# Designs tried in a protein design chat: VHH binders against Probable F-box protein At1g14315. Part 29

Target 1, 278 residues: Probable F-box protein At1g14315, of Arabidopsis thaliana (Mouse-ear cress) (q9m9t0)
Amino acid sequence: MQLLPHDTVEDILERVPVKSLLRFKSACKQWKLTIESQYFQAKQLICSAGGKDLNLVLVSEVPKRYHIYQLFHNSCDGLVCLFDYQTLNNIVYNPATRWHRRFPVSSTNTWRYINPSSPYRINTSSSRGHALYVDGSLYWLTGKKEIKVLALDLHTETFQVISKAPFAEADHRNIITRSLNNRLCLSVSKPLQQMIIWSFNSENKTWEQIYSIVNRSVTQSLPVAILEKNKLLCCPRSNSRQLMIYDIKTKSVDSVSIGTYRCGDSVFCYFESLISIL
Below, E stands for the ipSAE of ESMFold2; O stands for the ipSAE of OpenDDE; V2 stands for 0.75 times the mean of E and O plus 0.25 times the DockQ between their complexes.

## First folded at step 21 (VHH; framework vhh_7ocj_1)

Design c3 (at its last look DockQ between E and O 0.01; V2 from the best seeds 0.00; counts 0 for: pae E 19.0 > 2, placed apart)
Fold by ESMFold2, look of step 21:
Structure c3 (fold): chain B 278 residues (1-278), chain A 120 residues (1-120)
Amino acid sequence: as target 1 above (278 residues)
Amino acid sequence: QVQLVESGGGLVQAGGSLRLSCAASGFDFSSWAMGWYRQAPGKQRELVAVIYWSGSTRYGDFVKGRFTISRGNAKNTVYLQMNSLSVEDTAVYYCATSWYTGESGDFDYWGQGTQVTVSS
């Protein structure tokens, strides 16, 4: 097995401003787990700030092996899902244990149906049609004229509609689902103007506005994680080799290099587990 | 309101070249990703090329170095230079834009399309 070098962490540190670098460097550890396979490369970077660990996983093509992957936008119980467009396989992967398994799309003996089925058709033609896993449930945005949040409870395998979303009149193309601080969040943007992030409180069944951001760079980016109460990690749209950290209190933006990898390869917040599928 | 207007399509002989243009308005052109997609009859729309504000580009596998995407920020226009065309390149070509794209690149806003027809 060939292991990836640690110089990606050093590249990130070299491109951060001196004051930000000292804070970020003290919080970040070396690569926790690296894996190489015929399908993908993965590096894992742990950053600790404010007593909380943040796992970042960067997934890219194996060098000199041409692959096209789609990363489904977060992890579920320490597992991540990839789709290889070249071989038409789903790949389930555990970064903590290096376990992975391939599930061909054409094989029906690995799938089962949920009854009763979804009460709404999921809009799969939009970049916002991907499922989001949060705390035992999957979430989708549905519809075009009247946008709703569809939930699937994975334990009961039942669908439920969250109809009281605060964005019923918003263009569906400006709404993004994210798991931030282990809660379902919606990022509602007017590009070049503002981004409002709503968090769903499952105890009260209500939406809370947790951020309102007026910054041209940040309103054009994808939220990845909350590093500290007032700092938001974002992925710029341009398939950049940079991540950015937006400080909501000071309104400052810092850049963090991800070395030879790009945001378009995918980066997401990951929670480790020992789960595997036999 | 985002508006995209394609031009430059038409009939061309196999082995020939064609340059598509897409005029953009209603957004900060230099800050958004721009892309070209195509759709042949009976087929799904597929990515041809993407160019980001950083200057990074990405191409569909079938391009094989024959096409080049570029942008003219002074004219709010994205271009697609297509060389070594074959009959298999016959399709409606669509200009697209988005303030973000996924790894596989679905775009939020689309033009009306321009027909490219390659004769053998």
Scores: ipSAE 0.000, ipTM 0.147, lowest interface PAE 19.0, mean pLDDT 66
Fold by OpenDDE, look of step 21:
Structure c3 (fold): chain B 278 residues (1-278), chain A 120 residues (1-120)
Amino acid sequence: as target 1 above (278 residues)
Amino acid sequence: QVQLVESGGGLVQAGGSLRLSCAASGFDFSSWAMGWYRQAPGKQRELVAVIYWSGSTRYGDFVKGRFTISRGNAKNTVYLQMNSLSVEDTAVYYCATSWYTGESGDFDYWGQGTQVTVSS
């Protein structure tokens, strides 16, 4: 006997951890249908992304059983993409559900082509060539002297240059794209001097300076998350077993142990989802 | 304690100029963004100018090159040079500072403001 209206139950379920939702599928047929519905999964993702809880995914590049995986630097709708160097396959993985699918990196891949194609060359051999997923779009940095931000809207399947990056004096090596608070951000560093974090405003399509960091250690790190207005979570570029929390107001740095894992480029915020690829 | 004290306001004729000053204390002046806002009677507070850590500046749409924000390094002072003033520029002008400038109007600390009155 359902004591609560179905809509109320759904609202509650949307806020339940994915691990629990998976268990709930076995408890009730109605719940199973709900949890497996695309509609519910979309709503759950929105709730997960809008939550204040910070989940981090750490991918170690340490060889396990002689396998080396390369992680793409962000998650997409709760999914992460790994490259298996041994099998030369891409692996799409849902850490929350443990669902995974392998995709061969071959010319015979049944991929759909987007027309028109990108107006700029995307070089995936560099860190700049990696796509960043933020709110339904993929973003790339392109160019050497004039760095541009290329965007692919996944709904309209259209490419556009959203802006010239304000990197006039920055070495391209010191520019990093990051998703912070579900916004497209750029970290521009002058190592050992200053790091400026820019955030893209989707409404007016402009870049805004949101943080200035003057700390030698933090300027050499990768921004991972905004914990609070004055606190930035950072990952050292060195193989550290600690994350850094930088307080912008007090300029203090706190260390957070990440256990046996090591910091690298493969640390990012993660939102749990029930999503899988058909 | 963060303190912002504005000065330089007053009465000026249309077409005239004023220079506002904001004396800042109680925080790392070099690492915080500084800004000027204004609020006219019956209107919402609006951004006049921001000077970022890098020295980059941003101005409100109404400024149209008439105003200039600058930092004085020696005295932790921010200035707003206002030229070609009009009656529409009549407002209380506020100095503000923030370590975060992600959203409009999200400055963390504010001065008491200085009255600027432009007569026809």
Scores: ipSAE 0.393, ipTM 0.738, lowest interface PAE 1.3, mean pLDDT 85
ESMFold2 (binder alone), look of step 21: mean pLDDT 82; pTM 0.841

Design c4 (from c1 with T97R; at its last look DockQ between E and O 0.01; V2 from the best seeds 0.00; counts 0 for: pae E 16.1 > 2, placed apart)
Fold by OpenDDE, look of step 21:
Structure c4 (fold): chain B 278 residues (1-278), chain A 121 residues (1-121)
Amino acid sequence: as target 1 above (278 residues)
Amino acid sequence: QVQLVESGGGLVQAGGSLRLSCAASGFDFSSWAMGWYRQAPGKQRELVAVIYWSGSTRYGDFVKGRFTISRGNAKNTVYLQMNSLSVEDTAVYYCARSWYTGIESGDFDYWGQGTQVTVSS
């Protein structure tokens, strides 16, 4: 493509599907260098995520049909975090590039190859054993009475306890971690009463309250995505074929049909990327 | 803007009772834990009581059942009913908003100006 400036070519490539970009790597050395650059990958992700369309992924929870022993919990930066119940491993996976990294948990609920080990026990027998991937780190909720957020930096392979989790005195069963707008979030619910969503600010290491919801239906649901500044997409905990859109300003709830699919824990927004964690 | 305004402080005799009020504004009151701290002259500020958005409460060790924290959502007000007061309870009492457990002062992000409570022998 000698007829176009390099910047123009990059701009075009940023809007090309990842599958095609992978093919382009084999076609031209210059393209390979561009596509493999962190700068390009970051820009491509922005383009992918910047679309007006909401991309939802629904993962079937019926293991018997497909021998699927893995659950998808979230997506961030084009990566999905899944849990393998057979091996008790957390897996960070890029569906577009097929890149993956496995993080095994030992029988003692400690990480096999990470030193120092986790300061807290990761309970793999519960949903809390499932990690949330956000911006290069895996996150777990720990504790029953005193809820803490445990973080594993995947680059440095170090554990840390992040800032105190808000409303730690709430019922731990109603506290869930979510990735919303590529940020670590906590949803703290008192069913039929209130749900508070907190977002972690990685820069100042503080939690910010972003939503306070009193709607009875929404308080029993799982946050899926922030659609607009004041609209929250939620998935009922029941096997519903409808998602809910809650408007914070009007306090109204709209239903969105998801066709033949059913809501479950594994509903999340997904955008294709070239990103891998080395 | 978040505002917390305490009232109800004053002079009371030992063994007496006092009810403090804290009027809150500028935020969704029902979404936040609220608490009371006190600071006596020459002493560190200490936790008196916290009431969470769930309605659960925690008290300082010195309270020993004498004080009760409650909240009125309709009025966005937090109350501290203090019974069986002693001279040792003399302090400036502060209302504060808590975003966490409220056990540490760092768990509170907004504070009132405080109200003086004086217990005479």
Scores: ipSAE 0.006, ipTM 0.231, lowest interface PAE 12.5, mean pLDDT 82
Fold by ESMFold2, look of step 21:
Structure c4 (fold): chain B 278 residues (1-278), chain A 121 residues (1-121)
Amino acid sequence: as target 1 above (278 residues)
Amino acid sequence: QVQLVESGGGLVQAGGSLRLSCAASGFDFSSWAMGWYRQAPGKQRELVAVIYWSGSTRYGDFVKGRFTISRGNAKNTVYLQMNSLSVEDTAVYYCARSWYTGIESGDFDYWGQGTQVTVSS
């Protein structure tokens, strides 16, 4: 390798996988300083998210020698939240760097209240009470007869109802929230009939119907990610050891083995990062 | 940059005592499990002791109460007090970290360079 300008080195390093960046930190002092800078870590995160490189995190019951963990639905900036049932700790974990920090559920020193409070009751016991992180905000579905989208902007710490759901539905339907391509999405399905996926544009607060799927297996599945070339990665609800890749254009379905793990709501994608929480 | 630096090794007579230290930097020490492993020439690496973030400990079967692992979170240091040493304890001792509760060597993601302990008769 020849000597390169720092801006060129920076552009090259931001495209390197995080695991390789960790190995390269001992290569030279300049590379170590670049990789550890907060500016580079922010650039690397943006590049990783834009590159569409998917990483799946599967957590299931492990052998008795390990803790039993519960994953929360999705990741934030390359970080994953786990719950350790043995120690009653929330754990923020970076799978790429193996950095983590524990937050006891019983400690009030690590928790504070947000004021003003939510304008709607957030029912955390229902399937629609899951908070979904997307791009600096948390989202919930609220309401019973008319479903609304409640947002919490994490920067301003303010709650706002930002939209109604994009469908006029009074009947029971399977409604699932997901982060697909770093956008808030709603998957609305009647099993064995159809699945409609709506994507929210936060800039103009509008919904776009991005998929309408009529496939018996896919309409019974949970969408996980949108892959390159408009393919949808799905997790069957039948406790399967397979994931499905649905090609939206050809309507074909491929299966991908996940070994001894089983799918469920513990499968999500994340973008690798160097981020740690202090 | 994660760094684990072992010290306190050396030559000691059988029946003697030695205290190893491992200074840690570049990560949130108090959130990690810390362990000591050893490797004699021609042998596989084996567990000596692990101390978890809670302060609880696990020991290799051969320790039989002779060694004590401890941690000083204020100093980001893990210690191994070794008493009643025998020639069989001669090995390179390695410091390692893990965020898991497992004790298998594959559960540890970063290792120090090691410190030599030699026990003479």
Scores: ipSAE 0.000, ipTM 0.245, lowest interface PAE 16.1, mean pLDDT 71
ESMFold2 (binder alone), look of step 21: mean pLDDT 83; pTM 0.843

Design c5 (from b1 with S30Y Y52T; at its last look DockQ between E and O 0.30; V2 from the best seeds 0.00; counts 0 for: pae E 17.5 > 2, grease 25.3 > 24.2)
Fold by ESMFold2, look of step 21:
Structure c5 (fold): chain B 278 residues (1-278), chain A 121 residues (1-121)
Amino acid sequence: as target 1 above (278 residues)
Amino acid sequence: QVQLVESGGGLVQAGGSLRLSCAASGFDFYSWAMGWYRQAPGKQRELVAVITWSGSTRYGDFVKGRFTISRGNAKNTVYLQMNSLSVEDTAVYYCATSWFTGIESGDFDYWGQGTQVTVSS
């Protein structure tokens, strides 16, 4: 067979599923060197994030005596962070490659504080105090009567209130933050009445209402992802063995079984990557 | 409809012990946070204990290790074991629950009717 130009090989490989890339590493030294390069892995991540291939990670909430994992954050670069309450370790995990590494909570030589720390108080009711990662920044809600969006720019390590919430005084317990279609979104739910989802445009610092839903079941659920242009994936409750798909145009609701797993805090979306820490 | 029914309150001498129970119905108990609050006359309602769906707990500072919260998911019941009681523990004790509350105490959505605990010297 003929040798392909190196840039053409990279363009082809970055579109290949991660499992196939792992097989290709073992088949050819040239491909192994390409696939292992930091440049290619970053390029593959960008290409994967631009596609429509979303995956769900289901984490069992049934306690095992020594294997308990919970999510602190949504996916970042195809990686997820879990916490093992039995061993007191943070775990960084790549679901596509099954790579993982443990980071003990008690080891301070692997952790540092941001200086200066945030001067803003975090509202914890919507995310248990966890940040939401979107496009190079971490986000929280802050404020009591007037809810505002607090951002940490990971490049500059600076905190800034970037916007007011797009709605008047709301019960912070009824507001959640989510990454939908790779944008910061706020979901405001009034059970049995309405759910409104707002999407933030970071370029001009404005909010757009992208959904207004009056379906009784959906208004009692938590948004998880946008599957298609007009379909919203929702979790009805943390104990449910079902997910809901709500079609905005037809107003139909479909249920999808997740077997023995339960939804709630343990279901989120990610893009596949080859990324490992080190 | 969410319902919480407290029991086990009453009169006890200082230094004694008391166990409160809260029977829960109308929701999937195992996935909700449960808590105990108390309110003495003329005072604000204050946190006694919270237990999450995973069994993590938090206590009010005044508890000083004297009280223990636990949950029996098979029986849809949350308990508060109170030991070494003093007159200052006299209050109405309320059971509470909420959807998506963490280990830190927040506003709870549903409350029981309360049970009186009176500690005599």
Scores: ipSAE 0.000, ipTM 0.116, lowest interface PAE 17.5, mean pLDDT 71
Fold by OpenDDE, look of step 21:
Structure c5 (fold): chain B 278 residues (1-278), chain A 121 residues (1-121)
Amino acid sequence: as target 1 above (278 residues)
Amino acid sequence: QVQLVESGGGLVQAGGSLRLSCAASGFDFYSWAMGWYRQAPGKQRELVAVITWSGSTRYGDFVKGRFTISRGNAKNTVYLQMNSLSVEDTAVYYCATSWFTGIESGDFDYWGQGTQVTVSS
């Protein structure tokens, strides 16, 4: 360790799995300080987000024992937010570090209000009530006839409606927000007929159609990740133990076993982080 | 094509029980929400019960624990067990399905032809 400059060591550590980093904290005091620093954690997250490794989080309902509902359709800086229906608590969980914190719904904990408030009502009883976190912003779907995407910039704490999605004819029930390749995406489905995936370009604020899929199995599934070589990873909205890989070019579907895990609505790709809420 | 075929309807005395079945085909049965609706003469169609892909259930206010919706062991079949039936439960019962599995699973995409349930006093 003495043979390498500290900066070089940090660069290497940023690319190390979080589990290993946690172990490395005990190796030396310098490493501990580095790994626990906000600066390093931020850099590590960037590296993790830019990586090519696929990390999946599966949140499953276990009938009769356990009922957890995901509040977000993806992770927020390596954190997952869940609602525990048994305890009626919100749970913030880091799957990589196993850190978690519970927040009672009725707690007098000082939540602050964002001003100005949302220009649109967010229906928390629907799938549209679930926020999607992408690159520092939260996104919601609003409206029935005219679907709008509501965005909250967490840095500026401002709400804005982003450009209207070009799916005026779509059934609002079949529109799902997803983070694919760390971009805001919309999956618009006509089950058993077609699925169109739109990606939002934050630079020019336009929606681009990136996939049009007619495969019956895929149209009944949820997009999880875009894989290399024009492949889409999909998850059946069931208790299936298999994911689907759809090849856009060949139109073939391959199945991938996920072992003892089960597919469901709460399957998404996430990035490992060291982040916790103090 | 999506097909829903109801069965099990008929005449039953008040206080009796009836089990409705709906055979489903043409879609991923375990990925879609299934539901039962009913429509009495001169009344609007109303939700009886819904079961999501995860097994979560919701019932109409009138059910009051008397009915149970379930996915059975039979292939692609949803059931409605109805107990303690009353004359007010007389209606045509419809099986329905939807790809949408949200909490507001009250708007379905496909419907069966219905089965008549008659409860006599």
Scores: ipSAE 0.056, ipTM 0.489, lowest interface PAE 2.9, mean pLDDT 84
ESMFold2 (binder alone), look of step 21: mean pLDDT 79; pTM 0.816

Design c6 (from c1 with S30Y S54G; at its last look DockQ between E and O 0.17; V2 from the best seeds 0.00; counts 0 for: pae E 16.0 > 2, unsure alone 64.9 < 65, placed apart)
Fold by OpenDDE, look of step 21:
Structure c6 (fold): chain B 278 residues (1-278), chain A 121 residues (1-121)
Amino acid sequence: as target 1 above (278 residues)
Amino acid sequence: QVQLVESGGGLVQAGGSLRLSCAASGFDFYSWAMGWYRQAPGKQRELVAVIYWGGSTRYGDFVKGRFTISRGNAKNTVYLQMNSLSVEDTAVYYCATSWYTGIESGDFDYWGQGTQVTVSS
């Protein structure tokens, strides 16, 4: 690649699909080094996410005839977190590179032992067993009355309680974790009454209320993405072929058709990346 | 307001079949879990069947394949088809719903008034 400056080549590569980038690694040593660099991977992700188009992934239920990872409900940094009900493992997976890493939910799992063990029990019989991946960590909600946010740092492989939930009065059944704008968020719902979305600030370790919604339809939906400063994309859990856009300022709800697809619990924004967690 | 109205209960002979209906209103029917519970005299209320928003189902241990919960063609109606009924199935059957985000059953938010099912020997 002597015809173009290296920086120019990198700029071009950052906009190339990940599948092609993986092939390009075999083309020359220089490209391989570039594509495998953390710097390039970070830039590529920014480019991938920086598009104006919303990239949605819808995961449909698969018949039980096949071994399936049942819940696929978020994405961050091009990674997705899957829960395997058979093995009771959380799997961090890069769909583009096929890289994956398993994390046992329970210390009794023989696949891999994390020391120290979780300070709190992770309930594998509920959605609470499903981790949310955000920025190098897995997050769980623990407790019924006193809800806590448990974090597993995937680099250090250490558990920590990052915060007490600022919504102790909420019904734990109606609290869901979401990655919105690559931030850890909690949606606290009183269906048919109110939905409050909290965002965790990793710098100051505080929760910030970013939305308070009283729209009847939205309070029965799942937050999917922040589209603009004052617009929230929501998905009903029904087999609807429409998403909802809630405008915080006008309090209006617009419907967006998703064609032949149907809404479900596993709708999220996805961007391809080369990222892996070693 | 959330409303659940049960129907279809009655007297049936052992070995017979009965189909219960629950008409639901006041919420997004397909986004909420729907369930049937029963309570016999002097016994605790127990789960009969649940159908989740995704369409998956769960049944009580006593059901043993005899009952089927489904969302029917009628608008916002959940059904409980009960076959091979026995005297032990005699109870008040309640329809319930919840916007529970988990996969567990048993904690419903709203309940119907119930319908009596009596199975004679």
Scores: ipSAE 0.199, ipTM 0.581, lowest interface PAE 2.0, mean pLDDT 84
Fold by ESMFold2, look of step 21:
Structure c6 (fold): chain B 278 residues (1-278), chain A 121 residues (1-121)
Amino acid sequence: as target 1 above (278 residues)
Amino acid sequence: QVQLVESGGGLVQAGGSLRLSCAASGFDFYSWAMGWYRQAPGKQRELVAVIYWGGSTRYGDFVKGRFTISRGNAKNTVYLQMNSLSVEDTAVYYCATSWYTGIESGDFDYWGQGTQVTVSS
């Protein structure tokens, strides 16, 4: 399929309300690229945070007959993994180059099992059962009553439970795993009430509560990135066509329009690369 | 408190059509995944359809294009349009919802009471 002309991004920004454009100047820059394919649609947004530029990609499924994709985990070395529900295949995709390759769900020709396999079940009620990549390892949640963090070290291909969650009284269904500032984080929320974000220090195996938020709009949202130490970028599930920026100091919420896409779609940090899988 | 109330079940002749409705309350309807499951006597509960917060849908293999899930956001209602029904579709149909997407094992957080669908002849 033919990609959108590069100048389409400028047209979208010209249609954004003036107030939203002012917020673009302060926190996030213009969209870099709009990508459309028969499988998904993505927009790239570059934001400055903590002296670094963040590449954010918003992935929305392209509505076609019985054709959906779902992002499995955040990017790894500029690659993302998508799942085609119609064909039950995984797709590895490089957003920067538009290279992709399809993989079957299971095959004796191309897949192998890790031995020993995981000693624990993946908690499918949290983080949607998708792995989270952080610094050479994949992470899942395991356990029902006592939530634990399961890690797979990609270098050694070994599974290990590395820690208990830092809270005892949380409904496992309300726990979300995220990578924030390249650290494993747990977002524990009661929608419309509160959200607490914990960050894991893998070197000393300790948890630090980095945010405690009591804001009805933010507690319904998915944390995406820390823009500055005081600002959290969130993807709110309600009022679906805007991202939220929550300022911890002022307790204020700003919004960023994402056009016709909804914040309930997949949103993740992305680091560009030229990697292709051979 | 999350509540799901199914309606629209009943008796229908083979080849006929039926529309199920699920009225939802007690949560942010637009932000949650909604699904339909069914259970025939003596069989396991199985996925019929799911609609995600972005509007994407997934169907069980047995659906074969006959059923359509949709979401009426203004009415906080999820629908299942069932066409070309056969005797094999006879089951109790359950509405379900979860705060996050990607229920890989079918472990939805909240369930309705179910509505009976019976296909004869």
Scores: ipSAE 0.000, ipTM 0.150, lowest interface PAE 16.0, mean pLDDT 67
ESMFold2 (binder alone), look of step 21: mean pLDDT 78; pTM 0.807

